# Ledger of designs, part 99: VHH binders against o26223

Target 1, 191 residues: o26223
Amino acid sequence: MKLLWTSQHIKVTVHIDGKVSKMDVLEAIKTRRSIRKYQDREVPEELIDKILDAAMCGPSAVDERPWHFIVVRNREMLEKIPEVHPYGAMVKDAPVAIIVCCDSSLEKIPGFWVQDCSIASQNILLAAHSLGLGAVWTGVYPLEDRVEGIRRLFSIPEHVIPFSVIPLGYPAENPGTRDLFDPDRIHLEKW
Short names: E, the ipSAE of ESMFold2; O, the ipSAE of OpenDDE; V2, 0.75 times the mean of E and O plus 0.25 times the DockQ between their complexes.

## First folded at step 6 (VHH)

Design j19 (framework vhh_lunsekimig_d3; at its last look DockQ between E and O 0.18; V2 from the best seeds 0.00; counts 0 for: pae O 11.3 > 2, unsure alone 61.6 < 65, grease 29.7 > 24.2, SAP .851 > .668, placed apart)
Fold by ESMFold2, look of step 7:
Structure j19 (fold): chain B 191 residues (1-191), chain A 120 residues (1-120)
Amino acid sequence: as target 1 above (191 residues)
Amino acid sequence: EVQLVESGGGVVQPGGSLRLSCAASGSIFSVYDLYWYRQAAGIERELIASITSGGITNYVDSVKGRFTISRDNSENTMYLQMNSLRAEDTGLYYCATSPFESWIDYYDYWGQGTLVTVSS
C-alpha cells in the first residue's frame, strides 16, 4: 500500500464530473508534468489503447512509422527495470509501463528514427495527461548500458532499439504548472 | 550550477513564528520549481511545500494553513513563513530545486539546511 505518499498528493483532477472531459491541446501541453508517484489503482486497457492510438498518429520521416510498443503490466517485470535502468525506480510502483522501440528494418531514411520515436513518446505523455493519468519519459537511448539492459530484460531483438520507458498511472503528486516562456529565445527573420 | 543557502532558523516557543530564507546563486533561478523539506532526527526528509515558476503552491496537510511559501525572483530568494509552530515542526529545514522535467536523470540541488527548534 502507498497510502502515506498517495494521501499527500492525490489531486481531484483525475475525476470525470459527469461527462467526457475535453482538454484543449494548448492546455494539455502547458499543464503536463512528469509524474513519478502513482496511486495503487489499475489503468484500464481501454485507456492504454487510446494512448497508443495517439502515439501512432504522429508524423514520421517519409511516413516510415518505425515504432513498436511493449506494454508491461507484469509486476515482476516492472520490478526488474530498476536493476538495469538507473533512475527508473518509480517504474516498480507504476501499474503499467510502455516501452517505445524502433524497428530498424522499418527505417526508410537512416538516422531519423530518433525523431520519430520522440514524437511517439511525447504523444504518449500528452494523451495520458488528457485522460487523467500521469506519466514520465525515462530515457533509454542513447545510453548504451540502458539500451542493452532493457533489450536483455525484454528479449528485444538486435534490430529493435528500445528508446524510452514510460511508466504511467493515476497521479499521486501535483508538481504544478510552470511559466517557461522566454522571449529572448525568439528570433525574427534571423538570429 | 545552482548553489542554495538557507537562513533564518532558530529556537522558538510553541505558537511562535519564524521566517526561513533560501538564497540561490545561478542564472536560471526563476525557471526552477522550488521546495522546502524538513528532517527530524533519525527519520527521512519530508517534502512540506513547493512553488512553481508560475507561482502554483502546494503544501502537505500537516502544514497547510500555517506555512506559506513564496518567491522573489528579482532577489533569487525563496521564503517559508512558518506560523503557529508546534513541537512536531522541529527539524532541519532544507531548500531544494530540481530540473523536474529531465528525461535522462532526475536530480535535485540542495542546501545544507537551517535548524528550527520548537521548545518551551
Scores: ipSAE 0.232, ipTM 0.620, lowest interface PAE 2.7, mean pLDDT 85
Fold by OpenDDE, look of step 7:
Structure j19 (fold): chain B 191 residues (1-191), chain A 120 residues (1-120)
Amino acid sequence: as target 1 above (191 residues)
Amino acid sequence: EVQLVESGGGVVQPGGSLRLSCAASGSIFSVYDLYWYRQAAGIERELIASITSGGITNYVDSVKGRFTISRDNSENTMYLQMNSLRAEDTGLYYCATSPFESWIDYYDYWGQGTLVTVSS
């Protein structure tokens, strides 16, 4: 039975008009794309708060919740991020960026902070998308030059590790949807 | 498994043009974002152009106005039209794709590369 995945062009009508259409979880996950172009439009603080709330709702190892978040709106700082992050060019065009960090002093089990911060980062992306914003995960950790660059730029203490930089804003592009399902990556019972 | 094969490289004079191709295997070409990278001798690989599954294109500043990335989903092929080539464009050009987009400099699939040499 060839499941004819009718590519329903789910026109994610990014309603440019401020109506936050409530997406269900699966829809948010499936339709989320990295957005690297943003409108010249400010993101309300209320939305950032919602996004950060979502970021902190993810699980963490032994509930260690090692994450910290730097919210960056300062234009000068946003413009400096690309200087230390070669693939962060879009950050300068975003009205706001969230830097996800790990406070190592909060870590209860070594090494799981990467997963914790990843979950937080992904929740940021999903929440942003569900709220009608576009965002992209720009990796910082584990690249030492990026880690140190962001650390210096934002005066991040040594025991705190910058993990990701996530610019976000109202989207000015529509990358379309992707079908990323790959049955070859699924193994039943054994490899 | 997606295989990428670059072609179209060669030697060209400054101001010349080349068209690179990236042929992809598999039926999921149309749903992936695609990228062109290049690596000059002694320099780290750099992203130079991208095209999303939706057809949105992006370029680094150094190639803007000179290079054009495009895709033909019916042929499972991506192209890079390179005009007004410069000596600094010399390098190995790679095609890449990833289902996880470009949030990290790691891609699941890379070609072997095609060499572009711009020399007088």
Scores: ipSAE 0.008, ipTM 0.235, lowest interface PAE 11.3, mean pLDDT 85
Fold by ESMFold2-Fast, scan of step 6:
Structure j19 (fold): chain B 191 residues (1-191), chain A 120 residues (1-120)
Amino acid sequence: as target 1 above (191 residues)
Amino acid sequence: EVQLVESGGGVVQPGGSLRLSCAASGSIFSVYDLYWYRQAAGIERELIASITSGGITNYVDSVKGRFTISRDNSENTMYLQMNSLRAEDTGLYYCATSPFESWIDYYDYWGQGTLVTVSS
């Protein structure tokens, strides 16, 4: 038999001494991990705004910047994402998710929006990590069933393409740091 | 693709020790997070120990101080050192891993399990 857990109903203000986690760029890149387990805590709107600001600062083909973002906090909507994304089960447990989209009307050069939206997605993951949050990229494009499922669920117009779904929250797991440097993949002067 | 094979199970007396091994084949091992699960008779399979690709370890309270998880990336092998074994540690032990950084899918790879029996 399981005992009932007491949910937190009131936002708790805690004393903050002004100490914030400092993480340089290399540390953020090397220590970022996919996080699929989240604490039962809300993510402040201010942190989402900082993440989205960072997402829009990536390089873009011909500086077209075709990205648009849907911020999902509604529990009923988050719970429906696994119905259209077979590997999005953890989204129902996240306090918030960001859907990265391409507005094709902003496209200046055909086809490069995929790289643009990939850059935006990675910037969301890095920014979230730098702010003490955890996130994971769950792929949507180019899988037609996922693209149309997400489009229908969030009333996304035909000229906009959903690219990725990124749930995020305060991490409830710590997978640690990876060591992936492989010198055999580096070629000097020629192949 | 990753295939996991457990070994080192057996019969041991209470208070004894066993070391389980989990050998990985078919893929790069060093970047995966690794888990030991236990399936006891009549009880749901439970996560008892984990080690991340960065070496951070976690244990369920019932095994803390008695079990030690470790990994040897050069040998593509994970270990579970079990000390001070109790009758309640009896069960089928599974190793598992997942492609943690995959953005297209997420699923666990499982071994076949190795039996540990603690009896007098």
Scores: ipSAE 0.451, ipTM 0.760, lowest interface PAE 1.4, mean pLDDT 85
ESMFold2 (binder alone), look of step 7: mean pLDDT 76; pTM 0.757

Design j2 (framework vhh_8pnl_2; at its last look DockQ between E and O 0.08; V2 from the best seeds 0.00; counts 0 for: pae E 12.9 > 2, placed apart)
Fold by ESMFold2, look of step 7:
Structure j2 (fold): chain B 191 residues (1-191), chain A 120 residues (1-120)
Amino acid sequence: as target 1 above (191 residues)
Amino acid sequence: QGQLVESGGGLVQPGGSLRLSCADAGFTFSNYDMAWYRQAPGKERELVARITTGGSTNYADFVKGRFTISRDNAKSTLYLQMNSLKPEDTAMYYCAKSPWEGFLDYFDYWGQGTRVTVSA
């Protein structure tokens, strides 16, 4: 009798509505498009949880992790967003939106929170895409009128800065693939 | 903000060429990313090409190799050189610019368009 010794590799698998997602990260990055039209279909809470988990995996300046997220599903609130955020008109048509915010009391290095919240916002877009959802980042900060309008609408404290509004849902459009690689943007050693 | 005015469209034989121009009367043309879109009757508007403020270009798969987008910031003018034209290129062609505060493929302002018709 011969005893077979094999090495074991631990693999993390994710189940989404009974199916496993296996989209490669480079594929997700290259194929993600801004989606502004959504199906009349609810997004399960489990998918939002996974998206926010991914958002919080981003690096931050000295690990300060200054981000907070407001999940908006209430129809009346979603319909009010365009009144204070004109670039967010499609938000009224989304089943859910995520507002990415910075708690300035968590900053350890002043001024890096914009980069931190940008990383979290992009992770939301990529995670949503990998889960079969479509999303678009609509800019709030640094537009003072949008910042104050969103702060007022969602009762956001003065030390918390709304950064972006990200509507998402199952996509109802397919803008196609883009070839965005531009070798003229690459400079070796110097400009 | 100035108006975008497209020109250079017309009737052309298959295999022919056209050069589209888009004039921007605005004084801040060089600060905007620019694009050409097209829309055939009964179809959705689709991206043809885009060009950044620094002159870097991207093309839709269906037009790469046949069309060339360019800009002249001194003249506040965007161009689309269209070669080897095919009947499926028949559409209204629109010039668009990205607002200073827009991103994520958002273009806020559009011209009235110029018609391109490719027929034998």
Scores: ipSAE 0.000, ipTM 0.149, lowest interface PAE 12.9, mean pLDDT 83
Fold by OpenDDE, look of step 7:
Structure j2 (fold): chain B 191 residues (1-191), chain A 120 residues (1-120)
Amino acid sequence: as target 1 above (191 residues)
Amino acid sequence: QGQLVESGGGLVQPGGSLRLSCADAGFTFSNYDMAWYRQAPGKERELVARITTGGSTNYADFVKGRFTISRDNAKSTLYLQMNSLKPEDTAMYYCAKSPWEGFLDYFDYWGQGTRVTVSA
């Protein structure tokens, strides 16, 4: 069965104009791109709230919901993040960043917090995109230097693990569409 | 994470030519910016050339038109045609891939490198 995946040219209309268009879930997933350039425009708190609400709607192991979120708008702090996160250069240009953390004291089953925080992070990205914002997942965990750097910078307690830094803003770039489908990664019934 | 595999290095006389190849067995090759870096003994790794997903190219100042970076998306292969090679071009050459689409300023994936030696 030749699954003729018609490469529907999903015109990722990156509405540069920040128009919040209703986006269905599949569209959000398919058209989401990492955005590393942002407009000189503030992100309303209402949008951040919606994004954080979405972040907390994902599943977690045994419903442990171990996530915490640091919302960073302070310019000085945003500018310092790249100092401890070498791949976070774009953070200094963003009007806001969300740091996703795990409170290990909330963990019920060891190790699943990574999945939980990943889901939360992804939901942040999807929500941002659906709201006309651009974002990028900059990995912190499991790189120790980044973890400790962010921990120190934000005075994060030892039982809390910074997981990701996600700058957000109105997009100032259009990276275009992606083709990520790989049939070679699909195995039927067995490897 | 896909493996980058460089090839095509070797010993060549000054003024000679080599063509380096980098095969990408990892992520969708066409979606990522690619670059060549080199590292000479005792020196820091330096950018040689980069190419975007759209085919735009940029070269280090020392290239001076001697090298050409290109890509074949169908083959998931990056190339570096090196002409008019000089002894100072002697280095380990590395293929690099951006971990992010459309971002040229950062490369995180590296191959094992291929050695280029230019000597009379």
Scores: ipSAE 0.000, ipTM 0.272, lowest interface PAE 11.1, mean pLDDT 87
Fold by ESMFold2-Fast, scan of step 6:
Structure j2 (fold): chain B 191 residues (1-191), chain A 120 residues (1-120)
Amino acid sequence: as target 1 above (191 residues)
Amino acid sequence: QGQLVESGGGLVQPGGSLRLSCADAGFTFSNYDMAWYRQAPGKERELVARITTGGSTNYADFVKGRFTISRDNAKSTLYLQMNSLKPEDTAMYYCAKSPWEGFLDYFDYWGQGTRVTVSA
């Protein structure tokens, strides 16, 4: 049975000093890490709704927005993902996973859907991090065996291409930060 | 242009232990997520264990509970403590930068490797 409404308004957390505090965008980008260990805690539907809302706000080629998302909470289905994705073992331990898909019938310019779905995938990771969750992008496209395995497992039509599988949950690890700034990769005015 | 140098391999009986080391002479070791890989004769290379800059660890199922990865940033050295060794652990072992943030799993060979042989 379908629910009429599946989301609820989520209140903003206020810090002890009475200020509304948020991780700023630069901090979120720089501190986000791939999380593969999750607490044994359910992720509220309201947080998934917020993540997917953010995912759909990214730029896309000619604003085609070809994204479709499958939200997987069923434990038996999560446990089957490693059978078709050899490095997706952590998915069975996650409370939920999001499968990012491209509906090729929405594609206006050939090939740009890969960038579109990459943008949606990264927005899922950043939104999850900003909400206190952890996630990891496990690659599906362009690996043909993974694409067809995920398609069969989730009854995905031939005109829809599974792009990535993103398990998420409350983090049970802290990978630490990275310092990746490399000025040798910056060129002023010319190469 | 530092090089990763593996050491600590050898011949051991089943049930024995070895501690592998990987020394990094030139890189800013503390800034990298690191990994141990292995390759058995006639088989594909496979990820054994990885550790992040913050010390978070991840293990292949076939070594979980038997192997422990650790790092010493002051010495720029990565370790793999191998306990309860099995004949199936016989392989050349390599250390490399970890693809922790890779949305595709991959590895690069960085050193000569160190040989581990588990037999009576």
Scores: ipSAE 0.579, ipTM 0.758, lowest interface PAE 1.3, mean pLDDT 85
ESMFold2 (binder alone), look of step 7: mean pLDDT 81; pTM 0.819

Design j20 (framework vhh_lunsekimig_d3)
Fold by ESMFold2-Fast, scan of step 6:
Structure j20 (fold): chain B 191 residues (1-191), chain A 121 residues (1-121)
Amino acid sequence: as target 1 above (191 residues)
Amino acid sequence: EVQLVESGGGVVQPGGSLRLSCAASGFTFDDYALYWYRQAAGIERELIASITSGGYTNYVDSVKGRFTISRDNSENTMYLQMNSLRAEDTGLYYCARGPYEAWLSDYFDYWGQGTLVTVSS
């Protein structure tokens, strides 16, 4: 049972098995921010594995799960990304980046791979945030020059489409949270 | 109405300095990353410098060490201090905003009118 105890403005929440709960899902979604400045600190392989596990758990059109991931830790390769992605300048300063790709040979329904890869990209951002890391989604698809540039740089075969480049690391900036709820965008029963 | 107004351009000799300003109105300035772009005649518009809402900066290699981007959130203004100017720095300089969360900011940014910088003898 989750317990909430408050005394002298202090709150504590504990899990049924005696473990302290980490950030809950709604808090993680609402407090995640794009992070473009990173500490000069390695991200452990274990955390990358957890992030990629989360990425693969998203819903997928007819369960085609067409996503593949390239994990880039090599500094020389990270430094070349801004040459082919004009808004990816922060990538060269990140300790690691994940390139989200679609393997079109796994596609079962035409066109829905874009939604699948968007879901995987968002799960990477959210998982990174929940683990104390910061990340930002930099767009690749459908910008042909960026798709071709990333493909050539990472030797990606023609049947695989690079979708996004997500640098991540321990955050070196702390932006505030945003209040984005707009009830005028909610329609009951009909438009 | 969102507005970005660039100023500070002019004619300067090689090795000279200029300070560009971008005055913003019609939005919450503190929430947005801001960018300086340069457009030379017959060349595609290129990103020169960026500054996040948290004040962290990035520069294209050709201007590193010569240009400094900064922002004053109290005045809703972004600056570009340009030192050691070269002939190749000639162009129209535009400021743009992108939401801090924008991942395709080049397609969702608002562009200003531009300010002309000419480096010549």
Scores: ipSAE 0.017, ipTM 0.345, lowest interface PAE 7.0, mean pLDDT 83

Design j21 (framework vhh_lunsekimig_d3)
Fold by ESMFold2-Fast, scan of step 6:
Structure j21 (fold): chain B 191 residues (1-191), chain A 120 residues (1-120)
Amino acid sequence: as target 1 above (191 residues)
Amino acid sequence: EVQLVESGGGVVQPGGSLRLSCAASGFTFSSYALYWYRQAAGIERELIASITSGGSTNYVDSVKGRFTISRDNSENTMYLQMNSLRAEDTGLYYCAKAPWESLIDYFDPWGQGTLVTVSS
């Protein structure tokens, strides 16, 4: 990440075309959809910073917080992602992508990093939605070919595991919302 | 209601060509990446080729240079042009798209497939 500071005590104010939504949590969860079409428009660094702040606020096993994030804006790099991630093909058309990684040296309890990185990924999706952006989670782990392909493409060390690639931008589609409440999946007191 | 209907399979000799078609309905075709999968008898389904909403393509190594995937968004149809066919290309060919809220590409059997048999 790069800071939006011209000096240690001066912050550059970013003007964005659009509203920052104050959704309640339930509204954000229920109306978030995967977005795979983006406007040809840059996402301000200020919004990326807010999204990553939210990502790092998730719970983690034994508070291990193993997350590291790669922010990719370079068009040539975005265009190479589909070569190692076929379902991530829309990434080449996005203005920016976030790669969620696990630094295994930070892991305190074996195996829970998958849950930790899933929480971080979902927080990215919800935060992006709350800020008027669209995003989609494209799976990397546990598909070994994708893990190694992304690792090589972004010079990720062997002790770090790429978990997900999340392209994001201003949405150019609206798939509508879903009503998925199924009371048959709720069991009272016992199975 | 998502429907994918494969066609164009048949019996050909080694070195021959076929063009498979996948006609789609029930979703916004232009918004999705689309896939061709192949299933041989006794083998699980394998991804052969993919095409993004923007037209970028990917292939499994065994078909690179011989197969070409394409799409026609105005016709809601995806194609697989198969050249220089080999006995190993024999199988049932399926087209697929992932569910909208999928975290991973996953083939769900929406079509009957189209059979390609390469024999002399």
Scores: ipSAE 0.123, ipTM 0.530, lowest interface PAE 3.6, mean pLDDT 84

Design j22 (framework vhh_lunsekimig_d3; at its last look DockQ between E and O 0.03; V2 from the best seeds 0.00; counts 0 for: pae E 4.9 > 2, unsure alone 64.8 < 65, grease 28.9 > 24.2, SAP .725 > .668, placed apart)
Fold by ESMFold2-Fast, scan of step 6:
Structure j22 (fold): chain B 191 residues (1-191), chain A 120 residues (1-120)
Amino acid sequence: as target 1 above (191 residues)
Amino acid sequence: EVQLVESGGGVVQPGGSLRLSCAASGFTVSSNYLYWYRQAAGIERELIASIYSGGSTNYVDSVKGRFTISRDNSENTMYLQMNSLRAEDTGLYYCARELYESWIGYFDYWGQGTLVTVSS
């Protein structure tokens, strides 16, 4: 039995450019999964532009917005990523990857760029999911060997820090939905 | 219950070959991300090879062209074919499964390990 069953099934229909959106924000957050298996289909540039627009809309410490993005479609470059990122083997199967970077010259408050780039990375995952794509965050920072490997591979200057590598494509797997709500982690009024 | 069980290790001369097996239970190898690690005495575990659900594979430079990772979906088993073995390939070989939602690479299950000794 679910006390809020009826409320959970109330849908707000959003019309975008004459079309009905099938996924609201809460649904997108709750149903997003890491996707590492992709169809052999190109991702249109238009969708990448929408994803990057969403990535730049996250909150940022003192609005420093230190993020820069490298869009990689070159197959030879994608195939070299696993040489410097051991958990990046799936990148070879993806039609495109986005590398999230921090330009440290834009940093206004020490250390908060990590949160800024985390927010941008999550927005990429959510935006991709909302557009019918699958993606996975593969961690780079703070693992120094991965940071330096990615820097050298993509000619990233010293003042720029590669943060994450996010391959994406049309999903060829469906891992289903997770039920992660844990009320024991919620404290009312005090710890 | 999820389990990984390695076999196929042994003693071989330099230039020899061995095939390691990693038998999986409680999950499907074709739908998971699986790895071979090597542990030499007194040295941290080194990633040797990986295979992903889409069939993509990766190898460390020291084993490229000599080792081949594969899987048999009907047997629910992953393999590591090791050719042209060298003394430095000596070690305890582990298979591991990556936790699906790990963004940094984290293994939720490991096998017990199988010993490979390359000596003349």
Scores: ipSAE 0.255, ipTM 0.646, lowest interface PAE 4.1, mean pLDDT 86
Fold by ESMFold2, look of step 7:
Structure j22 (fold): chain B 191 residues (1-191), chain A 120 residues (1-120)
Amino acid sequence: as target 1 above (191 residues)
Amino acid sequence: EVQLVESGGGVVQPGGSLRLSCAASGFTVSSNYLYWYRQAAGIERELIASIYSGGSTNYVDSVKGRFTISRDNSENTMYLQMNSLRAEDTGLYYCARELYESWIGYFDYWGQGTLVTVSS
């Protein structure tokens, strides 16, 4: 990833009720939805850079940062993903997808990479949403058939584990906000 | 109440054609991810084809080029056009909906199935 081509960093503004504002983090978390319909519009490389920067800002077990990211824009490759990921067919309609992977050679404490890559994946979703994009996390790990299919398709080595495929683009749908707060899930002081 | 109802099955000769319908109620086909599965006797259901809210389609190799999935938003119905049918296509055909806010591919609604028999 070369920063020199990304000489422009665009401040994203979100219009809320006629006001120009940057999306608040709590609002981003509450309003993010899985988006599977995308406009026929390219996503600038600068936005992908910001999203991946956000992905790498997450904490990881003992700062091991085991993640790697494959950015896929090639139409032929995007069209092949559904052949090995049967629930990822919306990828054909996306201008770009990000594959989150674990490099097991970077693990410092075995068994925490799933949490590490989950943090990176969720940060991708939130960052995309805050930039006016829509995205969806399509699960790969721990489903062996999906893991092997994606590994084969992208020539991913044996010690690298594909974790998730995240197509994204400018949204062409609005599924609306959900109220999911459940106080019965909260336990004070003890179970 | 969400419901999926398959129809259009029947007996057909090898090389023939058949069109299956999946009528949806309680949700909009254009806003959902819909799938066709088939089940031969003694075998697990297998995915055949899918159509997504954006209109993108996917097919397994065994039916690619012979089957076409489509939808009619005004009738809230998904279709499977099956051409060049083979004996191996015999089975019970189901349509299914994927749960929208899931990242693992979970199906919260299935139809009851429609039987396709390819025989001479």
Scores: ipSAE 0.045, ipTM 0.423, lowest interface PAE 4.9, mean pLDDT 85
Fold by OpenDDE, look of step 7:
Order: C-alpha cells, then sequence, then structure tokens
Structure j22 (fold): chain B 191 residues (1-191), chain A 120 residues (1-120)
C-alpha cells in the first residue's frame, strides 16, 4: 500500500485525492528555487521533452531562436562536467543535465543571443519546477574557462557557444520560500 | 530489485538500548528519503524518524533525545539507535523509502519489520 505524504517543507497545492494541481505561472515563478540535491531516480524522457518544448517557446530577438540543447544522461559525462565547471559539483549527482548553447550562425542581431539563451534557460527552470523537478542554472558564459571546458568536453563547434548547464532531477532538498520583493528597487516615473 | 531488510529487534528491559538496521539494496541510501516507522498492537503505524538525502534528520516528540537515525553510505544501511527504551516503544519497526513525484511524497518500499519488545 502506497502512503502519500506531502512534506511540510514543500508548499504545493494538492487535491483531496492526493494529486498535485496545475501550477499557475505566478506560483511557479514565486516558488521556484535552485535545487542542487537530487533523488536517486531517473527523469522520464517525456518530462524532458516538455521542458525542452517550454525552452523553445520563449521570445528571441527578431525570432532568431539561436538556441541548441544538449541533453546529457551519460554518467561519465555528467561526472566530468564538474572538472571544467568548479561550481557545477551537483551535476554529477543529477540524472540528467541540459546544456543550453547558442549557434552564432543563427544570430540575426549581434549580442541578443545572451538574452535569448537566458530566457530559454529560465523557461527550463520554471517548466522543471512546474513538473515537480528540481533544477539549477549553472552559468557557463561568459567565463572563458568554463566555455572552453564545456566546448572541449562535448566537442562543441567554435561557432556554437555553451551558455548554461542545468542539472535536473527529482528534488532531494527543501530550500523553502523566499520573499524577494524590495520596494526600494521600484521607481515611479523617474529615478 | 529494491529491497529493505530490517534487523536488530529483540527483547529488552526498560531503560535498555537497541540498534536497528535497515539494509538497502537496489538504491543508494544517501540519495533517498528514508524513514523509521513503528506499529504497536492495535495501533496505527506511526512515523518515528526520518533522514533526508541532504542529511537532515527529524524525530517525533516521543523519541526525541532517545533515538538517533543515521546511515552508513559504505554499507548502504540506515540505523536507528534506541536508548532509554520504554514499554510504550514496543512494536514492529519498519523502514521505508519515500519518493517524490510532482512534489508529492509516496512510500514505494517497506521492509518486513523487526520486532522490538520492551518488558520487565
Amino acid sequence: as target 1 above (191 residues)
Amino acid sequence: EVQLVESGGGVVQPGGSLRLSCAASGFTVSSNYLYWYRQAAGIERELIASIYSGGSTNYVDSVKGRFTISRDNSENTMYLQMNSLRAEDTGLYYCARELYESWIGYFDYWGQGTLVTVSS
């Protein structure tokens, strides 16, 4: 007999039947946290597909859509990522990671690819969260050592720039919620 | 195949100590949420202690200060050190694994239990 238990540390809306309700956009944004610990559990391919679909739904400059995604499940490769990414230690513990890249040949306006890939990366995080997964954005660009490290590790062409590494998995920590609202950062009409 | 096997139960006098073991196979204990439950005769199963993959531990009030949950990663085994045992601690002790899906936890595997009897 399966017993369902909702952790008090995870605030989610659940139905009486024990099913998790759909997370609305604001809830996803407000409750999302970086998750760096993962359960010993595989992530279904269907969830990754949904996440990648979401990643490609963001806007891009003049609709250039310069992004590419490397999905990494190979344990050896996951374990190697921390060797070239000093703050990516958690990647080795994740069942899967997504590397967001920019194909510079697809760029229509120079420089906007950073925004495009950022939007894609954030959508990955939000989608993962809404699906009950934990993820964290580990920055690659613009740090040259990380960019080159990931490039070499995954044989990424020179015209393609690795932007972020996002490990994903079922969460194994409860970071809680944060109130990040700061009215002092809001200016009306003028500074 | 995933399996949990409890051991270490027995008969002990009040004030005595026991150490229970939960040997896990098919998964890594350090990467999972694990729990100790107990069930006394005629009473519903009760959560006693938990150890999360992150290393945090929790206890119900009735066992706080007396019981300690721990794990040995090299042995892939979880433990429950029980000190200052009382008659009310008598019961069948179970270990369980919890998985989370869509932020809802569910217990997918249970051990068969080990019997602890505290009697004078």
Scores: ipSAE 0.039, ipTM 0.571, lowest interface PAE 2.5, mean pLDDT 89
ESMFold2 (binder alone), look of step 7: mean pLDDT 77; pTM 0.768

